# Designs tried in a protein design chat: VH-VL binders against Glutamine--fructose-6-phosphate aminotransferase [isomerizing] (glmS). Part 24

Target 1, 141 residues: Glutamine--fructose-6-phosphate aminotransferase [isomerizing] (glmS), of Sulfurisphaera tokodaii (f9vpa4r286to426)
Amino acid sequence: VIEEIKNAERVIVIGAGTSYHAGLYFSIELNRLGINSLPVIASEYYNVRSKKGDLVFAISQSGETIDVLQGIRMMRNSGAKIISLTNVIESAIARESDYKIYMRAGPEIGVAATKTFTTQLASILFILSVLKKENLKKMEK
Short names: E, the ipSAE of ESMFold2; O, the ipSAE of ESMFold2 at other seeds; V2, 0.75 times the mean of E and O plus 0.25 times the DockQ between their complexes.

## First folded at step 10 (VH-VL; framework fv_disitamab)

Design t5 (from p4 with light chain Q55Y; at its last look DockQ between E and O 0.82; V2 from the best seeds 0.00; counts 0 for: pae O 2.6 > 2)
Fold by ESMFold2, look of step 10:
Structure t5 (fold): chain C 141 residues (1-141), chain A 122 residues (1-122), chain B 105 residues (1-105)
Amino acid sequence: as target 1 above (141 residues)
Amino acid sequence: EVQLVQSGAEVKKPGATVKISCKVSGGTFSSYAIHWVQQAPGKGLEWMGRINPSGGSTYYNQKFKDKATITADKSTDTAYMELSSLRSEDTAVYFCARGTYSGYAPDYFDYWGQGTLVTVSS
Amino acid sequence: DIQMTQSPSSVSASVGDRVTITCKASQGIDSYVAWYQQKPGKAPKLLIYAADSLYSGVPSRFSGSGSGTDFTLTISSLQPEDFATYYCQQYDSYTFGGGTKVEIK
């Protein structure tokens, strides 16, 4: 996953509701690291023109969010690769993704006993720390 | 398994109307656009238009805007295309095809109906 | 309106030959190209999407390449079941190429 994020021409982060806000944070931090990123509200997926070289990072706790699923289908048609961050193994979004990260049962990240947003944020912070190649676990802000 | 089954061949006289059906089985009917494609005898493929079955919104190739009317019936999971004022140049095989999501574009067609031959003769 | 100019219109080939089919778009369309195979009396079948992505279940001897305006479909080693007509399609606004008939030599 980390190599694909580093090599992407642009990281499109798509989510709905709370997941959009987690994705917005992720996108902002990616841009601060020099990685081109665009946060997208899932219900507005049709306004985004994706291209080969784009990497789509789809955030959906259930893995069944209809607007996210429709969005990743459209963007795959453009040749983009799909990474999903979900909490349900074998959900629709996970099954239709090229790479899968699971919050509660992911290969690298376990489930925290916290609210959904906090769990998503913890997963995002872990990914960001690996991108920096350092073990800093939180941001100062 | 996703299947698109079209109505049978039709022979019509000039000026008549024909309505071709495309019944979709498998998958969620309202989640995927249905497209229509014309193939005249011995000729290539030409896109005619599409419908989003959920809300019924349509988009047409301008060439066919005044010829074709595309509708859908969610209660029977069936899309329809009506051709009006038939002329000899409307003789063709007409295919329905399913897109990969409900939007207009970008999309390609992974499931196709078997085609419906419409023959317009004097 | 985006035109897709497909060439050649036909090719005679033998089993085992490498066959290359070209489509040129009248304007840039990124990678929004699909390739279809059609046998007589049958519906088209999808081979390639996004210019170079192989559709599920399609043999790996089929490949696509290109971006922008120039696109190719390649059959690396022609098989008896590959004799058919092939169409490119741009799916930014939906136009097909004129088709390429691959015939037995």
Scores: ipSAE 0.529, ipTM 0.831, lowest interface PAE 2.5, mean pLDDT 88
Fold by ESMFold2 at other seeds, look of step 10:
Structure t5 (fold): chain C 141 residues (1-141), chain A 122 residues (1-122), chain B 105 residues (1-105)
Amino acid sequence: as target 1 above (141 residues)
Amino acid sequence: EVQLVQSGAEVKKPGATVKISCKVSGGTFSSYAIHWVQQAPGKGLEWMGRINPSGGSTYYNQKFKDKATITADKSTDTAYMELSSLRSEDTAVYFCARGTYSGYAPDYFDYWGQGTLVTVSS
Amino acid sequence: DIQMTQSPSSVSASVGDRVTITCKASQGIDSYVAWYQQKPGKAPKLLIYAADSLYSGVPSRFSGSGSGTDFTLTISSLQPEDFATYYCQQYDSYTFGGGTKVEIK
């Protein structure tokens, strides 16, 4: 999936509630790396005009978040590719994505929503660390 | 497998009303917009409007706003289109079609009903 | 109010011929174009979405191209089952092209 992120004209990061905040962080860090990115609140997906060349990064622990599912369906109609970040194999969002990342639970504190956010963030940090290493290889050349 | 099955052909007098049904099977009815398309004899395709079955919201082509009324019944997974004050120029095949999500646009239609011929003759 | 101007209106062709059909939008529509095939007495069948994405189960001899205002459907080697009428559709606000009838020469 790292090559898809690097090659995208724009990375649209879509999530609801706490997943949106994890996505906002991801989008900010992608922009710092020179990767054009737009964070989207899932319930407002219709405000975004997607285009061919866009990559949609959909964040949903359950993989069943209705607004995320509707959003990725709309954006696929423009020719965008979909990466899902979920924790449920064969969830609706995972099944309808082109590329699938399954998060793994790490140490957790607090309520279930807090647990979900920290596992999403850990997955995002791993992706960012790999992207950073790829950038360093590029600079060495 | 998703299927859209429409009601049968109808012959009507000018001034009458007709109601065409479109029953959806093999999928989640409320998650997808249902669109209606007219094809007059020997002519091309023309979009008439659509309904979001979950909330019942509709959006019409202005040409058909005063002619067509689109409704849905979630308990039977069926969409309907009623054509009022029929005239001879309303003679056409009418298709229902399913979008890929519940919104208005952008969307294309991957599943179509078989079409319903409505003939308006005096 | 986006017009889709489809050309040609008809094509006489033989099996094995390359067929090219063009649609021109009256304003920019990105890649929001679908192509449909329709045989007499049947419903349209989706071939291509997003201007150039081949719908599942559609033979690879069908291809689409274009963005913005100019779009093309190509049948690389016409088969007997391809004699039909073809329509482009812009799906920003839903208008169809006038259709192109592909018939036996």
Scores: ipSAE 0.499, ipTM 0.826, lowest interface PAE 2.6, mean pLDDT 88
ESMFold2 (binder alone), look of step 10: mean pLDDT 91; pTM 0.941

Design t6 (from p4 with light chain K24R V33L; at its last look DockQ between E and O 0.98; V2 from the best seeds 0.00; counts 0 for: pae O 2.7 > 2)
Fold by ESMFold2 at other seeds, look of step 10:
Structure t6 (fold): chain C 141 residues (1-141), chain A 122 residues (1-122), chain B 105 residues (1-105)
Amino acid sequence: as target 1 above (141 residues)
Amino acid sequence: EVQLVQSGAEVKKPGATVKISCKVSGGTFSSYAIHWVQQAPGKGLEWMGRINPSGGSTYYNQKFKDKATITADKSTDTAYMELSSLRSEDTAVYFCARGTYSGYAPDYFDYWGQGTLVTVSS
Amino acid sequence: DIQMTQSPSSVSASVGDRVTITCRASQGIDSYLAWYQQKPGKAPKLLIYAADSLQSGVPSRFSGSGSGTDFTLTISSLQPEDFATYYCQQYDSYTFGGGTKVEIK
């Protein structure tokens, strides 16, 4: 997955609700690393014209968010590749993505929405840490 | 497994109306646009229009906008195309086809009905 | 209105031959191009979408290439079941090419 992100001409990050906010953070940090990125509210997916070279990073805990699913279908029709970040193996979004990242959230005790967001953010932070580490290795060479 | 099953062949006289059905099974009907394509005998394919079954929004090829009326019934998972004021040049096979999402474009057609032959003659 | 010019209109070929079909758009369509196969009396079948992406279940001897205005469909080793008519379709606003009939030499 890390190689696909580094090689993309643009990383489109799509999500709904709290997943959009996690995606917004991801997109901001990608841009700071020099990776062109565009955050997209899932319900407004039709506002984006995608093309080959785009990589779509789709965030959906359930893997069944309707607007995310519609958005990745449209963007795949343009030749973009799809990475999904979900918590459900064999969900619709996972099945329709080229690459799949699954979250490992423990049993939710207390506020479920808060735990879901923090596990999404943790997954994003891990990806960012690996990308940042690769940049440091290149600078040392 | 997605299947599109169309109504049977029709023979009509000039001036008549025909309504072709397209029953969709094996999927979420309202999540996918339904398109209609004409193929005149021995000729190529021509896009006629489409409907988003969720809200009923339609787009038509300008050539067919006064000829065809596309509708959908979500309760039966069926799309329809009505052709009015039939003429001999409307003799063709008419296909329904399913898009990959509910929007207008960009989209291609991954599932097709078997086609419905409409013959218009005296 | 985007015109799709498909050539040749027909090709006569033998089993095992390499067949190339071209499609030219009158204006840029990025990679919004599909290829369909149609046999007599049957509905079209999707082969390729996004110019070069192979549809699930389609044999790997089929391939697509191109972007912008010029596109090709290639059958690397023609099989008996490949004798059919092939259509390109731009799906920015939906027009089909005129078709290419591939028949036995």
Scores: ipSAE 0.491, ipTM 0.826, lowest interface PAE 2.7, mean pLDDT 89
Fold by ESMFold2, look of step 10:
Structure t6 (fold): chain C 141 residues (1-141), chain A 122 residues (1-122), chain B 105 residues (1-105)
Amino acid sequence: as target 1 above (141 residues)
Amino acid sequence: EVQLVQSGAEVKKPGATVKISCKVSGGTFSSYAIHWVQQAPGKGLEWMGRINPSGGSTYYNQKFKDKATITADKSTDTAYMELSSLRSEDTAVYFCARGTYSGYAPDYFDYWGQGTLVTVSS
Amino acid sequence: DIQMTQSPSSVSASVGDRVTITCRASQGIDSYLAWYQQKPGKAPKLLIYAADSLQSGVPSRFSGSGSGTDFTLTISSLQPEDFATYYCQQYDSYTFGGGTKVEIK
């Protein structure tokens, strides 16, 4: 997964609602690391023309968000590769992705939206920390 | 398993109309655009238009916009294409095909109906 | 309207031959290109999407290449079941090539 992010011509981050905000943060930090990235509100996926060399990072806790699913389908038709960040094995989004990252969160009880966002951020922060470590190695060379 | 089953062959006189059905099974009907393709005898394939079954929005090849009317019925998971004012040059096999999502483009067709022969003769 | 020029219109080949079919778009279409196989009396069957991505269940002897305006379908070792007509399709606005009939030599 980390190599795909590093080697992508552009990382398109797609999500709906709170997942979009987690994706926006991820996209901002990717750009700070010199990785070209575009955050996309899932319901507006049709405004983006994707192409071979793009990597799509799809965020959906349930893995069933319809606008995200439609968006990754369109972008796959253009030759883009799909990475999904979900919490449901065998969800539609996970099944239609080339690479799958599963959030390891317990059942959502009470303040479900808050817990889901925290889990998404934790996954994103881990990915970013690995990317930052790789950058330090590159700079030493 | 996705399957598209079309209505049977039709023989029509010039000036008549015909309505071809395309029943879709094995998936969420409203999540995928349905396309129509003409193949005249001994000729290649020509895209005619498509419908998004969810909202009923259509896009047509300009060549066929006055000839074809594409509709869908979500209650029966069936798409239709009506051909009006039939002429002998409308004699062809007509295919329905499923896209991979509900948008117009970019898309390709991974599931096809068996085709419906429409013959227009005096 | 994007014209798709497909060549050759027919090719005679023997089992085991390498067959190459080309398709040229009148303007750039990125990698929005599919290849279909059609046997007489049957519906087309998808082989390749996104110019070079092999559809599930399609034998690996089929491959696609190209981007922009020039595209190629290759059958590395022709089999008896591969005698058919092949069509390219650009899917930015849906135009098919004229077809290439692959016949027994």
Scores: ipSAE 0.533, ipTM 0.844, lowest interface PAE 2.5, mean pLDDT 89
ESMFold2 (binder alone), look of step 10: mean pLDDT 91; pTM 0.939

## First folded at step 11 (VH-VL; framework fv_disitamab)

Design u1 (from t3 with heavy chain Y104W; at its last look DockQ between E and O 0.91; V2 from the best seeds 0.00; counts 0 for: pae O 2.7 > 2)
Fold by ESMFold2, look of step 11:
Structure u1 (fold): chain C 141 residues (1-141), chain A 123 residues (1-123), chain B 105 residues (1-105)
Amino acid sequence: as target 1 above (141 residues)
Amino acid sequence: EVQLVQSGAEVKKPGATVKISCKVSGGTFSSYAIHWVQQAPGKGLEWMGRINPSGGSTYYNQKFKDKATITADKSTDTAYMELSSLRSEDTAVYFCARGTYSGWSAPDYFDYWGQGTLVTVSS
Amino acid sequence: DIQMTQSPSSVSASVGDRVTITCKASQGIDSYVAWYQQKPGKAPKLLIYAADSLQSGVPSRFSGSGSGTDFTLTISSLQPEDFATYYCQQYDSYTFGGGTKVEIK
């Protein structure tokens, strides 16, 4: 996963609601690390023209968010690769992604928004920490 | 197994109307756009238009916007295309095809096709 | 309208031959190109999407390439079941090339 993010021409981060806010944070931090990134509100996915070389990072706790699913389907039509961050093994979004990251929690039913957001942020912070460690190794040489 | 099954061949006189059906099985009907494609005898393929089955929104090739009317019925998982004021030039095989998503008019390609419906317009 | 100019219009070839079919778009369309195979009396069948991505269940002897305006479908070793008509399609606004008939020599 980390290699795919580093090698992407652009990382498109798509999510709805609180997942969008987690994705916005991720995109800001990716840009700070020198990785070209674009945050996308899932319901507005059609405003983004994907291209070969793009990596789509899809955030959905349930893995069934309709706007996210429609968005990754459209963006795959350019040859873009899809990474999913979900909480449900074999969900639609996970099954239709090239790479899968799971939040290691049960099905999303009646979950409070703060718990869901915290789990998404924890996964994102872990990814960012690995990217930062690689960046520091380059500086040391 | 996704399948698109079209209604049978039609023979019509000039000026008549025909309505072709396209029944979809093996998938979530409302999740995928249904496109229509014309193939005149011995000729290539020409895109006519599409419908988003979930809301019924349509997008047409300008050539066909006054000829074709595309509709969908979610209760039967069936899309329809009606051709009006038929002329001999409308003699063709008409295909329905399924897109990969439904939320926008483009970009999309067609991964499943109906068997085609021959419409013959003769006096 | 985006025009797709497909060439050649026909190819006479033998089993085992390499066959190359080209399409040129009248303007840039990135990688939004599909290729279809059609046998007489049958519906088209998707082979390639996104210019170079092979559809599931399609033999690996089929490949696509190109970006922008110039696109190619290649059959590396022609088989008896590959004699058919092939169409490119741009899907920014949905136009097809004129078709290429591949015939036995």
Scores: ipSAE 0.584, ipTM 0.852, lowest interface PAE 1.9, mean pLDDT 89
Fold by ESMFold2 at other seeds, look of step 11:
Structure u1 (fold): chain C 141 residues (1-141), chain A 123 residues (1-123), chain B 105 residues (1-105)
Amino acid sequence: as target 1 above (141 residues)
Amino acid sequence: EVQLVQSGAEVKKPGATVKISCKVSGGTFSSYAIHWVQQAPGKGLEWMGRINPSGGSTYYNQKFKDKATITADKSTDTAYMELSSLRSEDTAVYFCARGTYSGWSAPDYFDYWGQGTLVTVSS
Amino acid sequence: DIQMTQSPSSVSASVGDRVTITCKASQGIDSYVAWYQQKPGKAPKLLIYAADSLQSGVPSRFSGSGSGTDFTLTISSLQPEDFATYYCQQYDSYTFGGGTKVEIK
């Protein structure tokens, strides 16, 4: 996963609702690390023209968010690669992605978006920590 | 697995109307656009339009906007194309085809096709 | 309107030959190109999407290349089942090339 993020010409981060906000944070931190990134509200996916060389990072706790699923389907039509961050093995979004990251939280019962956001953010922070360590290695003599 | 089955061949007189059906099985009907493609005898392929089965929104090739009307029935997983005011030059095979998503008009390509429906306009 | 100029219109070839088919778009379309195979009396079958991505279940002797305006479909070693008509399609606004008939020599 980390190699794909580093080598992408652009990392498109797509999510809905609270997942979009987690994705926005991820995209901001990627740009601070020198990795070109664009956060996308899932319901507005059609405003983004994907290109070969793009990497799409799709955030969906359930793996069934329809706007995210439609968005990655459209963006794959350019030849872009898809990484999914989900909590459900064999979900539609996970099955249709090239690379899969699972948050390993059980199915969420109820509508408490805060619990979902926390597990998404933890996964994002882990990815960022690995990228930050690799960035520091490039500064070594 | 995924199959698109079209209604049978039709022979019509000039000025008539025909409605071609496209039944989708083995997949999720509302998640994928249904496109229609014309192939005149001995000729190439021409895109006619598409429908998003979920909301019923349509987008047409301007050449066919006044000729074709595309609809969908989610309760039967069936898309339809009606051709009006038939002329001899409307004689063709008409294909339905499934896209890869449904939420916007383009970009899309067609991964499953119906068997085609021959419409003959004669005499 | 984006025109797709496909050439040649036909080619006569033998089993084992390499066959190349080209399409030229009238304006830039990035990699939004698909290639289809059609046999007489049958529906088209998707071979390639995104200019160079091979559809699942399609033999690896089929390949695509190109970006921008110039695109190529290649059959590296023609097989008996490959005699058919081939179409390119741009999917920014959906235009097909005129087709290339691959015939047995």
Scores: ipSAE 0.559, ipTM 0.846, lowest interface PAE 2.1, mean pLDDT 89
ESMFold2 (binder alone), look of step 11: mean pLDDT 91; pTM 0.939
ESMFold2, look of step 12: ipSAE 0.560; ipTM 0.843
ESMFold2 (binder alone), look of step 12: mean pLDDT 91; pTM 0.938
ESMFold2 at other seeds, look of step 12: ipSAE 0.469; ipTM 0.819

Design u2 (from t3 with heavy chain Y104F; at its last look DockQ between E and O 0.94; V2 from the best seeds 0.00; counts 0 for: pae O 2.6 > 2)
Fold by ESMFold2, look of step 11:
Structure u2 (fold): chain C 141 residues (1-141), chain A 123 residues (1-123), chain B 105 residues (1-105)
Amino acid sequence: as target 1 above (141 residues)
Amino acid sequence: EVQLVQSGAEVKKPGATVKISCKVSGGTFSSYAIHWVQQAPGKGLEWMGRINPSGGSTYYNQKFKDKATITADKSTDTAYMELSSLRSEDTAVYFCARGTYSGFSAPDYFDYWGQGTLVTVSS
Amino acid sequence: DIQMTQSPSSVSASVGDRVTITCKASQGIDSYVAWYQQKPGKAPKLLIYAADSLQSGVPSRFSGSGSGTDFTLTISSLQPEDFATYYCQQYDSYTFGGGTKVEIK
């Protein structure tokens, strides 16, 4: 995953609702690290023309969010690669992704939306921490 | 297993109307655009238009906008194309094909095709 | 309208031959190209999408290349079941090439 993000010409981060806000944070931090990134509200996916060389980072706890699924399908038609961040191994979004990241979260019960945002953010922070470590190594040269 | 099954061959007189059906089984009908493609005898393929089955929105090749009317019935998972004012040059095989998503007119390609429906227009 | 100029219109080949088919778009279309195979009396079958991505279940002897305006379908070692007509399609606005008939030599 980390090498795909580093090598991408652009990282398109797509999500709906709270997943969009997690994705927005990720995209902002990627840009701060010098990685070209575009956050996309899932219901507006058609506003983005994807290209070969793009990496699509799809965030969906259930892996069944229809607007995210429609978005990654359209973007794959350009030859973009898809990374999914989901909590369901056999979900549609996970199955249609080139790379799959599964969230480390407890069962979704009474407060599922809050737990899912926290686990999404934790997964994103881990990815960012690895990217930052790589940047630090480059500076030490 | 996704399958598109079209209605059978039709023989029509000039000036008549024909309505071709395309029943989709397997997969979620409303999640995928249905496209229509003409193939005249001994000729290549020509895209005619598509429909988003969810809301019924259509997008037509300008050449066919006054010839073809594309509709969908979500209750039967069936798309239709009606050809009006038939002329002899409308004699062709007509295919329906499934796109990969439905939320926008392009970009899309066709991963599943119906068997084709021959429409013959003669006196 | 984006024209897709496909060449050659036909090719005679033997089993085992390498076959190359070319499509040229009248304007840039990034990688929005698909390739289809059609046998007589049958519907087209998708082979390649996004210029070079192999559709699931399609043999690896089929490959695509190109970006922008110039696109190529290659069959590395022709098999008996590959004798058919092949079409390119741009899907920025949906036009097909004129087709290439691959025949037994």
Scores: ipSAE 0.511, ipTM 0.828, lowest interface PAE 2.5, mean pLDDT 89
Fold by ESMFold2 at other seeds, look of step 11:
Structure u2 (fold): chain C 141 residues (1-141), chain A 123 residues (1-123), chain B 105 residues (1-105)
Amino acid sequence: as target 1 above (141 residues)
Amino acid sequence: EVQLVQSGAEVKKPGATVKISCKVSGGTFSSYAIHWVQQAPGKGLEWMGRINPSGGSTYYNQKFKDKATITADKSTDTAYMELSSLRSEDTAVYFCARGTYSGFSAPDYFDYWGQGTLVTVSS
Amino acid sequence: DIQMTQSPSSVSASVGDRVTITCKASQGIDSYVAWYQQKPGKAPKLLIYAADSLQSGVPSRFSGSGSGTDFTLTISSLQPEDFATYYCQQYDSYTFGGGTKVEIK
């Protein structure tokens, strides 16, 4: 996943509602790291002309958000690749993604966890921390 | 498994109307645009139009906008194309095809096709 | 109105031959190109989308390339089941090329 983000010509981050806000934060931080990124409100996906070389980072806890699903379908038609961040294994968005990141909800035996904005943000922060650490190592070289 | 099954061949007289059905099984009907394509005997393919089954919005090839009327029935997972004022040059095989999404008119390609419906217009 | 000029209109080839089919768009269409195979009496079958992306279940001997206005479909080693008519399609506004019939030589 981290290599796909680093090598993309542009990272389009698509989400609805609170997932859009998580994606907006992600895009802002990606741009600060020198990675070209565009945040997209899922219901407005048709305003974006995707191109080959784009990487679409789709955020949906359920993996069934219709506007996100329709958006990644349209953007794949340009040749863009899809990374999904979901909390549901084998959801529609996950199944239609080239790369999949699953949020943790808790141990199989432990107390059941609810889907929250916090797990989306935690996943995003982890990705950013790896990217930031690699960027610092690059500059030290 | 996604399948598009079209209604059977039709023979019509000039001036008549025909309505071709396209029943979609497998997958979620309302999530995918349904496109229609004409192929005249011994000729190539020509796109006619499409419908978003959710809201019923349509987008037509200008050539066919006064010939074809595309509709959909979500309760039966069936799209329809009605051809009016038939003429001999309307003799063709008509295909329905499923797009990859439904929320906008383009860009889309067709990953599943119906078997085709031959419409013959003769006096 | 985006025209797709497909060539050649036909090609006569033997099993094992490499076949190349081209389409030229009248204006830039990025990579919004699909390729279809059609056998007599059958519906078209999707081979390639986004100019160079192979559809699931399509043999790897089929490949696509190009961007902008010039696109190609290549069959690296023609098989008996590949004798068919091939169409390109631009899907910015949905027009097909004129078709290329691949025939037994």
Scores: ipSAE 0.486, ipTM 0.819, lowest interface PAE 2.6, mean pLDDT 88
ESMFold2 (binder alone), look of step 11: mean pLDDT 90; pTM 0.930

